# Designs tried in a protein design chat: VH-VL binders against Protein BCP1 (BCP1). Part 8

Target 1, 247 residues: Protein BCP1 (BCP1), of Saccharomyces cerevisiae (q06338)
Amino acid sequence: ENEEEQNGEEEIVNIDFDFFGGNPEVDFHALKNLLRQLFGPQESTRIQLSSLADLILGSPTTTIKTDGKESDPYCFLSFVDFKANHLSDYVKYLQKVDMRLSTFFKTMIDSGNKNCALVLSERLINMPPEVVPPLYKITLEDVATALGDDKHYDFYIIVTRKYEVNFDTDDDTDSGKRNKNKDERSKKRVKADEVDYFHEEDRFFEKYAKIHFESEAKKGVISSYMILDHEGLVKSIDELETEISTW

## First folded at step 16 (VH-VL)

Design q6 (from n4 with light chain N88K)
Fold by OpenDDE, look of step 16:
Structure q6 (fold): chain C 247 residues (1-247), chain A 123 residues (1-123), chain B 108 residues (1-108)
Amino acid sequence: as target 1 above (247 residues)
Amino acid sequence: EVQLVQSGAEVKKPGSSVKVSCKASGGTFSNYAISWVRQAPGQGLEWMGVIIPIFGIANYAQKFQGRVTITADKSTSTAYMELSSLRSEDTAVYYCAREETKGYDSGSYMDVWGKGTTVTVSS
Amino acid sequence: SSELTQDPAVSVALGQTVRITCQGDSLRSYYATWYQQKPGQAPILVIYGENRRPSGIPDRFSGSSSGNTASLTITGAQAEDEADYYCKSRDSSGYHLVFGGGTKLTVL
C-alpha cells in the first residue's frame, strides 16, 4: 500500500494505491482502455486488443487500484510468455514491426534454450512513478513462482511510447483562405524536436537495452521497442528506485 | 553517415569455402540487422540471410540452409558470410546491407549497402 | 516459398508515366520495398512502406499497394531512371526476405 498525499489547493486528499493480481472478471475493460492508450489509435487497430487483454489476464500481471479489488485498475504490468503464445495475434503484430524482432522470435523458437517475456505496462497519466519499482518487483516475484524454482526470463521485450516536445497540434485550422503569397517559407530547419518520455522508467530501460529502435513520430508520438536481458531489467529498476529516492 | 565496407574479390575452386567480411562504420553496430544478398551475373537479387550482431543470431534462406554461416564480431563492428561447398553457380557479387525499420508503417528496408564482393568459382 | 513476380522488362517514353508491379501472396500481409540498380552498382532504396521515399530520391517516384500487388510508379520518367528495379518483401512466414525477379526499365 502506497499512500500518496496530493496537496490540492485547499484539501489534502489521501490516495491509497493497492496492488492486486490481474482479475479477468473485473479488469478486462479497463485493461483494454489502457492498451488503447499504450499503443495509440493507429497501432490499436492493428492489434486484437480483446485477445491481448485475455492473454495478459492469463499471464503474471499486477494491477494498481485505488478503490478496492473490485474497482478498475489505474495501472498494470504484465509478463506474457513468448513461447507459450508464439502464435498469438500480438506476436504476429510484433513480427511485422521489425526484422530484428522477427529474427529474434525465430531463433527462440528454433533453439528452445532461451525464454522471453513480452512486457506490457501502462498507467494513467497522473500515476506517480514511485509505484513502478514495487510494481516490477511484485510481478517478477509472481513470475518466479509461475516458472518454478525461482526462475526468470532470459529476455524481455518492452513496447512503450515517447513524445516530441513542442509538437504544435495547431495545424488543424482548416481555414480555407488560399492567400497566394508564395513567400519563400524559409525551410525552418525542423529543429530536432526534443523527445521526452511518458514513463520515467523507460530512460533506464533504454540505458540497459541490448536493442532499441523507434518508429517515426506520428502526431508527436513515437513507438519505442526494446530488448533487455534479465540483468538489464533488474538494474534499470534499481536505478529508477535510487533516482526516485532523491526526489 | 553509416557505411558498409566489404572485403575484396575472391577466386575459389569448386568444393572450397569463401568468407566475405562487411565492416560497419559511422553508427551503432549494436542495433543493426545485417542482411546478405547475392547477384549472379545477369541475374536478379537473392536474399541469403540476416544477422542480429548484438545477439549473434542469424536466420537463413532455405536454399542456403546448412551451407551458409553468418557471424558478427561486435568488437570490430564486422559481419561475416561464409559459404561452403562452392559451385560454379555460386559465382556472384555478394552484398551486405543494413536492414532497418521505422515502425510498423515503414516495413523492413535495406537503406545502406556495401559495394559488393565478387566471388568467382572456377576449376 | 512465397515468390514475388515482376515483368522482366518495361519501356517508357521520356516524360511519361510508368508503373512497375510486383505480385505475391505475402504482399497481402507485408509491405514491399523497391530498389533501383544500375549496371555495376549496388542497389539503391527508392521506396519503402506506404509510399515513403528516402532522402535524395526524387518525388517522381511513388509506391502503392492493392491486394496481393505492390507498384512502383515513376511520374515523368527521366533518362537517368533507366535501370533494373526490384521489389522485396517478407515471405509468407514473415521470417525470410524475398526479392522479385526484377524489371528492366528502358527509357525511350
Scores: ipSAE 0.889, ipTM 0.945, lowest interface PAE 0.6, mean pLDDT 91
Fold by OpenDDE, last read:
Structure q6 (fold): chain C 247 residues (1-247), chain A 123 residues (1-123), chain B 108 residues (1-108)
Amino acid sequence: as target 1 above (247 residues)
Amino acid sequence: EVQLVQSGAEVKKPGSSVKVSCKASGGTFSNYAISWVRQAPGQGLEWMGVIIPIFGIANYAQKFQGRVTITADKSTSTAYMELSSLRSEDTAVYYCAREETKGYDSGSYMDVWGKGTTVTVSS
Amino acid sequence: SSELTQDPAVSVALGQTVRITCQGDSLRSYYATWYQQKPGQAPILVIYGENRRPSGIPDRFSGSSSGNTASLTITGAQAEDEADYYCKSRDSSGYHLVFGGGTKLTVL
């Protein structure tokens, strides 16, 4: 069989990215899909995604679209007010994850003098990271407008995901036939599976996070939880932007 | 390996205060949550409160609210528990413990404990 | 405040299976964590999450939950398993932690 090298003419497709505010009438379905991607199959079952989507669409949210304002978004960023939504299903979910989050939430409720935003963001895997700095800047401006007097949140809770590099899905099935004879010696040091980022911005968020903890890997995916102050968030975005400029 | 080293035994008079320290080593203190748990002689474990050292924010059990203060010094990786208005009933071993998680499915758990600090309240 | 209740004492014959149960309304919403404590020692984590064992904990220890109950099971009890066992969970608010009263396990 002559492998005809189909010289597939790599057609350079120019894609324009447009930024829009969240539209509950248009974005709901796509947003839910992105949320499923963000949390993954397991965590998604623990969160009422429809209610979360509604919460997001009722909050300062920016979307990125390629086919006009009536099209499905390929990316979103939202800042959900914690205090206003402290009884939400999503907050309850976060509370259950870790005592650090729970304690943080409790303190935010009790002290009343600090504000926290729940940050949710996801994009299609092929979206360029170049869109992220303007995405955050635009949305933060919207937040400032929403809060009034150019105010900002004091803290940000970021939930994101990381992945294990070279995660072989195949090994989970054959756990049954542990043939006895594999010699104790090859405790192959499970090489700390190289972990990488789905989103480049998370590298910077981690750098400036006041709190950062991760879940164990599930099917090669790690949930990552961060608490940043405003300064840390801004610095993260600025450094990301700077890095992007070097590309 | 993460370790929690607590201060030594204390003998206090009723009405006084005691401050117990818990120094963390072998990890990133800034990411920790530290709980305090006490155990009276022959009694069970009793949770007192938890602190997030990086923020210096603490949450307390209702029973100890107003009488217990949990603080942390990030520079020395040390958490403190101060109990005021001591009574004979406060005689106990006081433990600090690290709260940890592996995600939603693990919940939060205390994986590292101090050896405990005996506080005796006697007239 | 959500209370967790445990039997104060249970016994098991060497090599047999014993189940220690913790009961409380908060267990419907939050996982129980189990700790072993021997006299004069600090508690040791033995089970967390649904059925997770820390490193160094024997596989004879297992955890389960049902409704408002959580259970620690020791399958094939050993003499060294004689200890006090405490369950821990969050209270109904989820902001506070609560311990059960503890169960003294005697291995016969």
Scores: ipSAE 0.902, ipTM 0.954, lowest interface PAE 0.5, mean pLDDT 92
Fold by OpenDDE, fold request of step 21:
Structure q6 (fold): chain C 247 residues (1-247), chain A 123 residues (1-123), chain B 108 residues (1-108)
Amino acid sequence: as target 1 above (247 residues)
Amino acid sequence: EVQLVQSGAEVKKPGSSVKVSCKASGGTFSNYAISWVRQAPGQGLEWMGVIIPIFGIANYAQKFQGRVTITADKSTSTAYMELSSLRSEDTAVYYCAREETKGYDSGSYMDVWGKGTTVTVSS
Amino acid sequence: SSELTQDPAVSVALGQTVRITCQGDSLRSYYATWYQQKPGQAPILVIYGENRRPSGIPDRFSGSSSGNTASLTITGAQAEDEADYYCKSRDSSGYHLVFGGGTKLTVL
């Protein structure tokens, strides 16, 4: 609600959110844009986004659109099978991020008994959190169908992001003037910068995560990685749904 | 401050087994990756394996496959390294270390080390 | 398994600059981490990532990488810098860790 005080008739724009399966022919470009948003400018250069988009669109994926099936999605959620895609560029990227992930991946490969999905989701900033529980439920149903016999994954690797509150973006401009006198600025103990969530669901995911680790903040953005079991994922979504109902 | 406290020195006979412990304090053990590294006298560092304690999942260096077992007890925040079929060549200082990251750009690094456990294998 | 190689020994005069290099194919894909070890002590992390220093590590320590090599540079070597230095990285598979053979640095 940008309250632009324009005096005019508060045109209540009713936006309907519709859920669709991923469509490689329609969603590819928009999905890449959402991925750029998810990873940020720096990480996006390290990931083959086109390949990842293809991977996502080849996986159980739900999109949310507002202007029909042929429109660009404003949100997606995907469950990418790790074992099926363990040689993918993106998995290789994740392997490089952290030894815990790498070790986990290795175990998943070596042990045929457990399976894991990479969980990727991104949405436009103004998307209501109310869409998230049904988004996960629908997609999990698709996963169950894809796996057969109403099976589910044992583990989920959630890749998401957080942000630092009050991150002053101003420091990028003054590259030029090496002025000398930066002596006395007292190392103000960077107060533990208040971190907040882009996605509300991540609060609940963190609660039930078996593993949770974060990157350092870059330009106010923190990469967050979680490993959940199936029970943890379901509980997270249920609690989110409950919380939403209180709003 | 995160600390890793290792068990004391061990003297073992060839063919026996040794189990070294590494207790973590000052942090959340469940989020750790603990590596084991050994160093023979006058030799370099040798990575043996890593464990994710929360899952009890371990990965080993090929050289030690089948002979080393890395485990963890979450309740005591303790990682263990057991090396079997000991040989004289296994005489070394054994270190546990926390493997950490700050994201892709940092890579993985061992920021906290135990003081080491000397294991002597002698007839 | 991708091996990391280091010169076994290097010398530097006090106050001079020395570069310790680590070479290996895995370094094309993974960052090197550098550790300092003094006799009878556990290794200490000195450089990680491209050129990141942990807290407490002097600014005279720096890291760089090029191709299949990573380097630790000490600019203005001090007597206390005499130690063994090890590079570490992942192997070619990315699932295992590997150390270089270590470099003994003597400060003259």
Scores: ipSAE 0.893, ipTM 0.948, lowest interface PAE 0.5, mean pLDDT 92

Design q6 (from n4 with light chain N88K)
Fold by ESMFold2, last read:
Structure q6 (fold): chain C 247 residues (1-247), chain A 123 residues (1-123), chain B 108 residues (1-108)
Amino acid sequence: as target 1 above (247 residues)
Amino acid sequence: EVQLVQSGAEVKKPGSSVKVSCKASGGTFSNYAISWVRQAPGQGLEWMGVIIPIFGIANYAQKFQGRVTITADKSTSTAYMELSSLRSEDTAVYYCAREETKGYDSGSYMDVWGKGTTVTVSS
Amino acid sequence: SSELTQDPAVSVALGQTVRITCQGDSLRSYYATWYQQKPGQAPILVIYGENRRPSGIPDRFSGSSSGNTASLTITGAQAEDEADYYCKSRDSSGYHLVFGGGTKLTVL
């Protein structure tokens, strides 16, 4: 854990964050549960989560656990190689969503010198966003090792979710300072049918995304799909880290 | 409100090339996908290819591989389709259309169409 | 050859119901979308997903699918519904698009 990430003003929170690689003997069921949460109840039915969890466990993956290496992860990040897995169920899911994704994938398959990673990350509600910058930095080092010679992917496909905030009744400002920050950064209207983020990092990913599109809302959940290049990913994480330092 | 405005009619000789433009108004053009579709007189619709303007990458129908080039200029919000080695059979109306989605349950669809550009190939 | 097959023509009496079909193996995996084209005009989208209508398309237009077949149904056909109708979907690879040959609807 980085002291920068845990150098907190918060008096009570003294959480020991243990970072591990993916553990195929232990993590499978917990990863499936986190994936179900990540995609939400509608989209998770359209993806073979067992197959995706297996891909994650065979890829550069970092988990965060609080009860030792044999316990369930509370957070994960994985970079799944696209070219090696272009016939997977998850890629078939993405192809069905939008022509921009299928066209991008075809170009990657045909390219001799470009590749992308399918990025998957989720955490339980009690995991602070302060874990995100070191999570990405550690896992990107693992990617460089796996690719060799300090290489990185050229592009990153991120799937995440947002939620609709209905303001038919006023939100109490006592609901938390983070709600005020989220409302301030929503960039549209705070009145009816505002949309907000589950993951703070997504604000920055959207800023640097080359392609960003969303589903319609279903039961208040909106799927969000992004393509970033490497520079955009790194800038997103650097800016998140800077923003965290002001909290 | 998104609109696609295409260039005017063209008359070309066999063996030459034609480049049709499609200018988008509204939205974020770089975030689009633009398909090109042609229709010969009395015939059906035929998909030629698609471009993602932000990347400048295109995917072409097999029939047109090697003869068609689809490009985009983000600064002018304009997509282009160039067809080379023209034959009389290439006489058609050429449409551009935006690909869109509402997520998995909608799939992809062409929600906005240009009015078409007539290309006539004759000697 | 065509991956999506449509009958070339179909007729319906004014006020009656008509069904236009589109068949192809890729329809087991990918939605068909439906486009209406009147003479001298660009196509317009009338049905996407399985049975979703864009704003401005009358309720008499509906879609359905089963197996490798998608259908466009017009109930209570009106004179202005006379047009060509095209289905569109992905090819077997999922990376390319393909149109059916089109169906000319005549309202009698």
Scores: ipSAE 0.834, ipTM 0.923, lowest interface PAE 0.9, mean pLDDT 88
Fold by ESMFold2, look of step 16:
Structure q6 (fold): chain C 247 residues (1-247), chain A 123 residues (1-123), chain B 108 residues (1-108)
Amino acid sequence: as target 1 above (247 residues)
Amino acid sequence: EVQLVQSGAEVKKPGSSVKVSCKASGGTFSNYAISWVRQAPGQGLEWMGVIIPIFGIANYAQKFQGRVTITADKSTSTAYMELSSLRSEDTAVYYCAREETKGYDSGSYMDVWGKGTTVTVSS
Amino acid sequence: SSELTQDPAVSVALGQTVRITCQGDSLRSYYATWYQQKPGQAPILVIYGENRRPSGIPDRFSGSSSGNTASLTITGAQAEDEADYYCKSRDSSGYHLVFGGGTKLTVL
């Protein structure tokens, strides 16, 4: 039941996690911080994070906490209804990124019987990926309740990020201040084909995504945008759960 | 690397329809967005619509709504634009172009263009 | 027809600087992208984003924007720059695309 720590002693850390719904009186500022982490320093300046946190708190949302329901969440997952929020700042952000997103959104607006969810999820770096399958299963049940018995969204818009792998150890991270030409030297330490995931689940989402595109890397961060149908989302989570059983 | 190869020139009578093809080579066609743009003789460029091939979802410019149909065949990596009820003012070169992005800072842009298909509408 | 306005023609002396302007309310929210077209050819992309140049486009081409106006600047204009130039952006809905009417650049 200890806090997660990395102190160089190779300690095994055991933490009990509790699942809660979103709590507007407690979670607002923690969610903003998690959103800033999710989008990274560039993209987070293009999104009104306060408005998005409010949308999350009004949507089917599951948080994970270790210190009771009044503490800050370490992890969240939310499904924000697209049609109800198609004029939101977050949709305006997505619409500007790419014609595939704007064309898809136009079709959802014009459709009488299809809708999508804007999926938002982030966790602190030390949260184990084992929480992800139950997180999705619980939250999808809440979606079914919100939409009516046994219903689900037809599609899911997932925005996440990846990072360029640093070949140096963490001890070398501060050595990057030796800058004759800092941009070129830093980039030589990271190869283009050395990209990895912050979220292990994204590897499976990418496998089943109908649409997947990425930004260029900026300061080591790559924004990743995906559209999945419901079957693809479920298969992704099932496959992740199976993979976890081998870890 | 990516190339868009369009079908050949067509001569049509008023009131008929035309279907122009745009075959993609290179990249992952299912992940594309393909726009159609026309240009009448001596005139500017005019956007007609866009398709996301994997979904078969299209969005059309208001001017062409009801006359244009944009489709895709994933098995042949080919997009199609069909324009019905042709008039003499539909005489134009019809281009396909791939929409692409490098993220929010770039927005969408047309990075690869077909060579164009001339459609002549004359009685 | 177009929510984007361009002057139909501009001229520049060889080696001098010219600015081609595109104006529309949607440019407050959406980037303009710029395309060059020579007679008998398909358009090619010359500027996207705020000031990004695809591979193969000379560095004398640059872009800028302010308010509802986007500009394409050619510094040190060359004879081969003589062409039609189109801006493109989103319409007021944000879901459709629109081209400006085009600007014929003449290099004197």
Scores: ipSAE 0.847, ipTM 0.927, lowest interface PAE 0.8, mean pLDDT 88
Fold by OpenDDE, last read:
Structure q6 (fold): chain C 247 residues (1-247), chain A 123 residues (1-123), chain B 108 residues (1-108)
Amino acid sequence: as target 1 above (247 residues)
Amino acid sequence: EVQLVQSGAEVKKPGSSVKVSCKASGGTFSNYAISWVRQAPGQGLEWMGVIIPIFGIANYAQKFQGRVTITADKSTSTAYMELSSLRSEDTAVYYCAREETKGYDSGSYMDVWGKGTTVTVSS
Amino acid sequence: SSELTQDPAVSVALGQTVRITCQGDSLRSYYATWYQQKPGQAPILVIYGENRRPSGIPDRFSGSSSGNTASLTITGAQAEDEADYYCKSRDSSGYHLVFGGGTKLTVL
């Protein structure tokens, strides 16, 4: 923010956000970029992003664009059916993260009576959170249509990110003299007060999550994993919408 | 600090059932995965199964499928392992352990263990 | 079911280095976790991930992996390190856990 006081007439540019279904011919590359953002540089190497993008584009997915249907999306939300894609690379990745997820997956496969969606969502940093409630509502409607008879999933697995507020990114350059002696002791559990959300909706998802666990911080980023039931998801979105209305 | 406190030693007859408890303290039980591991005298560790208490869902080792039942009571933060049709070979120390992760790079690990419950099956 | 194999026993002289190896196909896909167990005690986590130590575990303990093998290395073995060591991982399906047979370490 070079506050150069350029007294220039701040031309208010009105940006319209339009919602579109996923388009495999248009959205693939942009989705991959958003997925790289979602998972970060390390986790992205562990996931076949192209395959994941294909899964997303073959699933109920809503995108938000500003320059028409042929433009790149700035945001997406997707509900990927777990059972239909239980052998996918992404599911295998999730399985490797934790036994809770693995056990949950196994039970879903064995029981056959419950359904689970893998929720993937990412947006550019400047996207307003106001788009999130309608994004979920629209996509859930598409899911209901896809499943038939206004059905919904029983559970949702959400993967998201949090960040450390005071993480000094500058320390990556001095690769040299990291004195070996920094005592592994000080992996101080980042106090909750030092962590914030990339996405405001995640506050509400955590509140209603049946399971919530996080990774350790890597380069100031924490991976967050949640399992919600349908009621929890709906409540999360409703409360988010209410919160937004107070802004 | 998270602790797992197990029930006391059991002596059982062949053909009977045993139910061992594991009470968690010092953390949020709802987010845990609890594994059960046994060790026969002079033998190695053997994984029996794991439960996600919040859902009450469990997965079992194939060897124990149909004979072991793992349950949890969220209100008391207690996991249970019941083994039926006991045999002499089931004589062992039974452990509960918490499964945890720090993300993909850490994998899943058992960081907290109960002290074990000795189950003796004798005629 | 994917099995993990360990040598049943190894010995090391005091102050020397010893490597305990775990082998199994699942180790190609999943990390090994290592546990120390002393007689009459519950197992204690000593190594997880590639080379991660829990708090309280001495720096002489280290982990490594290669192919279908994982290894626990004790550099500068001490008398107190005499114990049974178990590797653990997931089976080939990833849904179940499996232990190695354990390795009894004797410090000479």
Scores: ipSAE 0.903, ipTM 0.954, lowest interface PAE 0.5, mean pLDDT 92

